# VH-VL binders against Arf guanine nucleotide exchange factor SYT1 (SYT1), part 7

Target 1, 216 residues: Arf guanine nucleotide exchange factor SYT1 (SYT1), of Saccharomyces cerevisiae (q06836r405to620)
Amino acid sequence: SRRSSSIVNALSSFVNLRSSSLSSSRQQHLQQQQQLQQKLDVSLEDLPPVPAPEFSDSCKDFLIKLAPYGKFIGIILTEKDDEFKKNCLNYLLTNCFEFKNDPLDIALRKLLMFLELPKETQQIDRLIMAFSFAYYKAQKSYSKKKGIECPWSNADQVYFIAFSLLMLHTDYFNPNNKSKMTKHDFVDLVHNDKYSGGNEIPMAVLTYFYENVTAK

## First folded at step 10 (VH-VL)

Design c49 (from c40 with heavy chain F29I G31S H53T)
Fold by OpenDDE, look of step 10:
Structure c49 (fold): chain C 216 residues (1-216), chain A 122 residues (1-122), chain B 107 residues (1-107)
Amino acid sequence: as target 1 above (216 residues)
Amino acid sequence: QVQLQESGAGLVKPSETLSLTCGVAGGSISSYYWSWIRQPPGKGLEWIGEIYTSGSTSYNPSLKSRVTISVDTSKSQFSLKLSSVTAADTAVYYCARGHYDYWSGYRPFDSWGQGTLVTVSS
Amino acid sequence: DIQMTQSPSILSASVGDRVTITCRASQSISSWLAWYQQKPGKAPTLVIYKASTLESGVPSRFSGTESGTEFTLTISSLQPDDFATYYCQQYNSWPLTFGQGTKLEIK
């Protein structure tokens, strides 16, 4: 989606603009990703080849086949823009995760505890998009059952905030980034995005998310 | 029920620093937004700034250069310093509490102190 | 800064009357508007938040509505205890800003 790419680009640009050399930040991000990968005892490459889905496979069947890959399932399901894999990811997020009573930062943390974040931006986008839809649906359903208003306007808003939080986290805990995004920078960036519904979230609430994400 | 109480000097000379403290009783100072609001005599309300429990502050741009808000969790209190005061800073100063709950949303200023009059005079 | 324009500045009414106070924001604040009641010599008290949610302990005769950037506080049947100054306040964006106030006085 063109809109999602623009927001991702804007956030990435903002993070990169604060880094004195655009070229060094990409290298640093790659180096950090490489360092994170080096700390991983097992890589996806060390595992057997990922099985291809069969025509007769349901999402449940395919996910069972992917079970041995554990934390890499997110990466596997987002490698390509594949409708079946997308459906399987949605199935996984809907049936294997419980988001109904979790704030967004907590839900996102849960997601990333069980699924390794992909390295490729497009994969990250696919994962967070799927997550956002599943999360929004769960939140809406829960709020309806409880007779309360849903805290979120739509899945796009959830996506925007979730992605923003992810970027904030990456920036803040990147040891190579000497210039960290401040609360005011984060709040202003998110709140000024009217297209994604950032302006509909009070700055105080954005502060809450900032503080929670940057808390050690 | 949480109780807020302002304390500090009620008289300050021009160019000096106004210093107030808000004591919080009957509740935790943690996980709330703490604000200072002032009201000149016979006038409306002006938000000065806030501090979150973590120490994160936000100030009114009109006062930012002169305002410092701090929190002392060990004493369950937060403070206001306003430097270089003038007669225009004469007001009743209130401390107030805001609260965020995920399901109920953000609630501004659900609790107030009684207010303390600070007069700037030579 | 978001400016909050409140009207009227003074409202004279009688006990039992239906009264409405209006607040207009200079830009969109979504639903992040609060109403306060302030009596002379006292601190303001929260009446309504999120444009229409009644604060706990506030009588049901108070209600809030929103339409775009326009917000209203309504008292369906004015009681003697309701004579006070009312303020609207936006909390969407920093700085937090208040309306100029409406003094509700007895006719």
Scores: ipSAE 0.898, ipTM 0.962, lowest interface PAE 0.5, mean pLDDT 91
Fold by OpenDDE, last read:
Structure c49 (fold): chain C 216 residues (1-216), chain A 122 residues (1-122), chain B 107 residues (1-107)
Amino acid sequence: as target 1 above (216 residues)
Amino acid sequence: QVQLQESGAGLVKPSETLSLTCGVAGGSISSYYWSWIRQPPGKGLEWIGEIYTSGSTSYNPSLKSRVTISVDTSKSQFSLKLSSVTAADTAVYYCARGHYDYWSGYRPFDSWGQGTLVTVSS
Amino acid sequence: DIQMTQSPSILSASVGDRVTITCRASQSISSWLAWYQQKPGKAPTLVIYKASTLESGVPSRFSGTESGTEFTLTISSLQPDDFATYYCQQYNSWPLTFGQGTKLEIK
């Protein structure tokens, strides 16, 4: 929803604004170090051209074709707003990930351990959105089976919190950021977003997520 | 069952610092929220602040400038310091425990100390 | 801060009576409301949390309801042991805040 995009933008802006205060020289050095660390890591560009899906391909078939790309599969499937690729991403998240019994922070960690985060904001959005829906469905199903209440109200709420946690993680572990988002900053930002259901999560619970995400 | 017990001086002079400790027995001090709550004589309850197991604190804004809450996991205790006390700080002080579990959700003050009266008097 | 307005301040009732205490939040707190019972000279004890979940060990005659920002604590049949002061408390946002309390006394 347009409203969720605004909050995402606000969080992104917050992270970006804090990162922009870093001197151009340190940004270059970190980019160089990241590039050096990335230089040891095979980039997607170093891999063969990504195969196009065939008309007869199922999601399973296509994912098999993408298997050699490993951590880049998320990037590949979110590169464009393509319905087939979206479906394949959903298939991947539903069938290849186990989220049913995981807290959101743990599930998100699992996601990011296996899939490299895209660089483009739109791709990140597509990935996290797909993740959120898959996660919510899994959680809801699990909760029903266990006869307990689902911790989440809807997939949008999951999306909002997941995205927030992702931004927090990025901010906190960015060596270039001298000023890290504090717990209070994070909690206030998330909790005050009524449109995304942030206000429905107790601040104590948000504290829990903050502490878990920022834990080394 | 967890038992909480407040300890500290029951009498504090104006402008001095109130110092209390809450001992936790029968359970781990880890993975909980630990709060201080006070109740002036004949009045209602006021939340002072809390400390999470990691050491992160949240304070009532009305007291934030004067309050410090700390935790000592090795001693299974957490403490309250309230500086620059006045007669208005006379109250029974309680320590309490909150808990969060992902599936069961947040549970507020399920355990309380017996409370300790702190009187601010010259 | 979220203000919790509790009513009535004093409630006189007899054993066997059905009694209801109300708490209203100044803003939405979702379902994050707790009820406490406090007897004279003792610490409060948790009765209900999440607006309607009964704390373990609390008698079933206690119940909680929610409607928007309005919350109620009901005792279906008052027992002698139930005469105490009751407090509502929101734990949605900091600072945590309590209602003013309701003294339930014998008529």
Scores: ipSAE 0.911, ipTM 0.969, lowest interface PAE 0.5, mean pLDDT 91

Design c50 (from c40 with heavy chain R107Y)
Fold by ESMFold2, look of step 11:
Structure c50 (fold): chain C 216 residues (1-216), chain A 122 residues (1-122), chain B 107 residues (1-107)
Amino acid sequence: as target 1 above (216 residues)
Amino acid sequence: QVQLQESGAGLVKPSETLSLTCGVAGGSFSGYYWSWIRQPPGKGLEWIGEIYHSGSTSYNPSLKSRVTISVDTSKSQFSLKLSSVTAADTAVYYCARGHYDYWSGYYPFDSWGQGTLVTVSS
Amino acid sequence: DIQMTQSPSILSASVGDRVTITCRASQSISSWLAWYQQKPGKAPTLVIYKASTLESGVPSRFSGTESGTEFTLTISSLQPDDFATYYCQQYNSWPLTFGQGTKLEIK
């Protein structure tokens, strides 16, 4: 529907927001490249047909074949419920992204700076779930190494919060929405979750996310 | 090393508006939550509300109908207005700084102003 | 609103004593609790945050513990500078709320 298209467009703009957490020069350079790609109106259909994986391809072999597709790699790897492509996506997210010392909102921005968000709901789900697993694993490992408590209980919790942040951004920056979600609304939304452990995330951490995600 | 300083009238008539400003010096204004807290003479502390530099606020429900907190980031200051005051609003008013952090998650008041007594009297 | 109930309201002790002040939350606040010290005529100062972490510059004789919704502030060997009023404060939920205070007096 038109609502779904507006949400996807608003989520895609999430990558263009700058925060103090995204101020590194490398991240800013890559942000500028993303903006140029948007200005040039490059689409996946403008590129050569996507190669099919060969029987003998490792995940790395296939990802090398996909390198020319840049920001579209996420869309390609989530087009269907394909076990090999899912494994390639997991490989990409664990080996080509650095998440371990990032708050979740920063990690989401990094993901979406380099990968275009798919339009189809099932593709979005596959991408964010794969991201959430890779992110949780990195955060758990990092927190153990530093001798600190990991903020996350499991990957499903990360997944729920990741979608909550995307929804918050969409709601806050949608020009058609005059009654924006408040800090209290966001905390209540997350804390009312019975199934993924949102109620276990401290108000202080959710406040941090709210202020960073809604920063202009 | 951050320093907070309350300023405003120390005497306010009943039914009028109490108005205070807190100036912030010697540290960053951005990235912190700025609170007003009051203490009636000889009594405990009551949180009035807080504001972020974006204008995002939270108010104590007991005072929400009468309180407005505002921020001027260009001057590194924030303000309290409490309308329709009565003798019950006589207190020392403090401004204070809190902070949210992803890893530590704390929001304690790590810096306070000196406090200013506001008396509500005819 | 989360009520914070401190006890005792007044505690008399001597230099060198070990003292404990208790604060109970009306519901779970995890570890999001702070302790403040306030001397007469002065603003409060932060002593402990996150239930048990000492603020920088606070002497190691101060410690905090938690068990469920019960929190304690302990001073292992009182010094003359420690006689003051102590407040607990939760920052788990809005509104932020303080305990009623415990006045620590010289015996």
Scores: ipSAE 0.375, ipTM 0.695, lowest interface PAE 3.7, mean pLDDT 84
Fold by OpenDDE, look of step 11:
Structure c50 (fold): chain C 216 residues (1-216), chain A 122 residues (1-122), chain B 107 residues (1-107)
Amino acid sequence: as target 1 above (216 residues)
Amino acid sequence: QVQLQESGAGLVKPSETLSLTCGVAGGSFSGYYWSWIRQPPGKGLEWIGEIYHSGSTSYNPSLKSRVTISVDTSKSQFSLKLSSVTAADTAVYYCARGHYDYWSGYYPFDSWGQGTLVTVSS
Amino acid sequence: DIQMTQSPSILSASVGDRVTITCRASQSISSWLAWYQQKPGKAPTLVIYKASTLESGVPSRFSGTESGTEFTLTISSLQPDDFATYYCQQYNSWPLTFGQGTKLEIK
């Protein structure tokens, strides 16, 4: 949605403004990816061409075909704005991940442990959007079953916070960034966004997330 | 049950620095937010600031320039320093605890110290 | 800063009465409002948090409601132990702010 795009751009811009390096978020992401890739020594380019889905393929079938690509599945499914791939990503996140009992920062960490983060902002957006919906649905269902209130108001709120946490992480652990986003900067940025539900989260809770994400 | 106890000088001269310590016993120090709150005699409550167990602080803007809150996790205590005190800083000072749980949400001040009166007088 | 306007400042009532005190926030604080009870010479004690959730050990005669930026604390039937000063407090945004207080006294 136009709204989600604007938020992504705003956060990216904020991170970039604080970094003295050109496209610091991209560079940071690239560096993180490079660090991760250095650990696994395999790139998507080193793998066989990604198969195209067949007309008869279910999401399950297609995901089976993508299984050899492992951590790159997220990148593959978000490369284009494709409805089938989007559905497959949702299927993956709903059936292969368990988010029902995880705080958002932990769930996000789990996601990124199994799926490599895309390099392109639009792909990241697609991935985090899908994640947020799956996560929210799981949390809501779990909360209902337990007879407790869901910690989140809606999937958009989850998306906004999740994306913000990713940007924070990228900024904080980028060695090229001379100036890091402070707690107050982060809290103010998130809490002042009334449209995304950031204002509904106490600043103390945002502090909690900041501390957890920036913890070594 | 967690117990909080304020300690420090009850009398401070104008322009000097007020210094208080809150000791925490009977519970974990980690994972909580620790605040200082004051109450002038016969008046309402004013939040001074808080510190997370990691050392992250947030202050009331009205006092920010004069306030320093610190934590000693090894001793399970946190402290307040208020510089350049005046008669307006005369109050009962409380330490209090807040906490966040993912499923239960954020809890405000569920535990308080008994409070300590600090009088600013020449 | 978020201002919390509490009313009335003083409330005189009798044992057995139903009483309500109100707190209004200058801006949205969602549901992040707490009520405290303070007796003379004592520290405040938490009564309600998240606008309507009773703290453990608090009698069921206490209740909290919210409507927009307006919050209420109700005591359905006053007991002798309930006469005290009550404060609302928002914990949505820094700085944390309290209402002016309501002194509940015996009529």
Scores: ipSAE 0.888, ipTM 0.956, lowest interface PAE 0.5, mean pLDDT 91

## First folded at step 12 (VH-VL)

Design c62 (from c40 with light chain S30N)
Fold by ESMFold2, look of step 12:
Structure c62 (fold): chain C 216 residues (1-216), chain A 122 residues (1-122), chain B 107 residues (1-107)
Amino acid sequence: as target 1 above (216 residues)
Amino acid sequence: QVQLQESGAGLVKPSETLSLTCGVAGGSFSGYYWSWIRQPPGKGLEWIGEIYHSGSTSYNPSLKSRVTISVDTSKSQFSLKLSSVTAADTAVYYCARGHYDYWSGYRPFDSWGQGTLVTVSS
Amino acid sequence: DIQMTQSPSILSASVGDRVTITCRASQSINSWLAWYQQKPGKAPTLVIYKASTLESGVPSRFSGTESGTEFTLTISSLQPDDFATYYCQQYNSWPLTFGQGTKLEIK
């Protein structure tokens, strides 16, 4: 739909910050492939046809087969509601990204530096949901190890805030939008939500997120 | 550790603009929320508004049409302008600091200036 | 706006007493509640934040609790330095709002 295409184009500009990680060699290979594809402006249609998973493939086996597709791996793994591909996406986000010490806005930037946002709304939802669960689990484990309180109540809260940040970025940086979402609009969007815990975040703290996302 | 100090005129004529500056010393300016709070003599506290170190403001709706808060990060200062004052604006004016850190959380006014009385002559 | 209502307005007590000051929020503020102490002619000072966390350097005789929208400041054994006016303040929502104050006086 028109909204999905606009979101993808706006969020592509969000990924301007280069990042590298020494947490795993697989993460390093993904980062290197993504950087080359971004520089060359390659589309998914320019690459060989995506291989189908074999019945005997583990998630790791299939992800190795997808490595040449770089930034498109997220699009491939969210194409349809497929249990095996969902498990592969969870494996990727848990084992190939290092989120445990990052504030949510930074972690979301890292995700989108290496994975192109899908164009279809259902695919975006699957990607951000999987990210939010992996991110929450990493933050919860890190908090417990350090003996400090986790900033998040649950993964659904993370999902809601992450999606709200995506919406903010898309709206703010859309060149066709002259009436941009204000800080107070963003605060109302998040703080009025009682079902996913957006209302648990103080309004002043939402200034932090607004400023970080809208900064050039 | 951090020290805040209000400065400005202690007398303001009705219908004019009240103008105060808060100097910040002995600590970081960035990463904080900087507020103005007032207390009429013998009465309670009223939050006027805050400014984030980026320049982003939030104002008490009861005062919003008359209030401007600004920041000068190069001077480690922030200011208050309150226009069209009346006798009801006579109060002790405080500047104060709040803090948010992702891991350690959100702390409210942990540092206050000494306060300065501003009298609006009737 | 979130209204903060303190009770009582004036509390008379003796050194050594256990005292309790109550603050009620007009809607949920999700533990984003602070307590301040103010002595005459001085700025307020932070005593408790996030409903129950003591500010550094505050004596352990001070404590805070919450139940729903009700918040309580307790001083377990009053000392002479504790006689002051106490304010609660919510910092969940704009505008930030204070209670009307509770003056704690020597009986």
Scores: ipSAE 0.677, ipTM 0.869, lowest interface PAE 1.3, mean pLDDT 86
Fold by OpenDDE, look of step 13:
Structure c62 (fold): chain C 216 residues (1-216), chain A 122 residues (1-122), chain B 107 residues (1-107)
Amino acid sequence: as target 1 above (216 residues)
Amino acid sequence: QVQLQESGAGLVKPSETLSLTCGVAGGSFSGYYWSWIRQPPGKGLEWIGEIYHSGSTSYNPSLKSRVTISVDTSKSQFSLKLSSVTAADTAVYYCARGHYDYWSGYRPFDSWGQGTLVTVSS
Amino acid sequence: DIQMTQSPSILSASVGDRVTITCRASQSINSWLAWYQQKPGKAPTLVIYKASTLESGVPSRFSGTESGTEFTLTISSLQPDDFATYYCQQYNSWPLTFGQGTKLEIK
């Protein structure tokens, strides 16, 4: 019963993420979500077997079926290279998350507050790729609507930076890593990548991301 | 409007340490990049280094071994120390502000101090 | 380091003239270029950033363009207040670097 309530709360948080008015309450909500996630020492193995999608299932239908899995939905949808699951993930990210007005670090934080990061690299890749596309699309649309330039060149750039930030976060907060990636290391690594568009971001901006990601 | 003001000794002996402070008034100290820039008399501009409000620094490699930039957020000040000075370090020293906004992007030095002349002489 | 080569070093012009100052980067800096105006005895002031974005309060007669690694500052019609030294500056990469400056003087 306590487990079910936590999942419900997590889902409700997803709905609230759509509300643009999360200015002052956003931090509080984020904190609450973090607290809720910490309290849920539930593993995916403790939950019922994940249902298989039916042929007649839409993404919406399948996501409804996955609702009880809460934070594990990302893991479930990225477990295999499945086109339907990929579409469902895209649907989830597009319809259940609001990224249009968020800096990338904030958007990424939101993502990870609601979805547990997969352990496997391939799953992470799938998740972040899907995220990046959804994020870029949202940003582009928003920028167009506002008559401003989109801060991002393309979804691949977003992917690269998002992935880099994720790795930075993982490294920095890993207690086993005595030597942490420095700002300069991070900035140089990202900025020197000409293929992914990292070079298009000023070092100062990369510094900004570094500081935000490593901030407690 | 933000105001930057340099302060410190205008005369420094060779091999000594140049020390300057920049006071920031009329605006937030947090969220900005604070830089030191110098200009030798009759010459161009040279970026010395910067410090973020968090204390994160970046230095010009040409000066890195001699430069220390620090910040005191409680006083809305940041400082420059340049060790082992020579006549080549004679310049007007400026403090300047840059900042990043997600939608507007990074803006470089949008605010400057008036500059302070530091002369290295025996 | 990224070298910024500015030309000309000195530009003589008259009020009402259209003038162009050029800055070339030694490598790609994307659009991360700024232009500054400096009057004698004063600190530089930001005129343009992101190669072509006019700083708030700067007259519309100022404009910036970019083509590859070449950047230009144009003043469409010189005013008396425009006579100064202008500097380009890249902020793509550390260290931040400036052009050598262009002194715009009255003919």
Scores: ipSAE 0.797, ipTM 0.911, lowest interface PAE 0.7, mean pLDDT 90

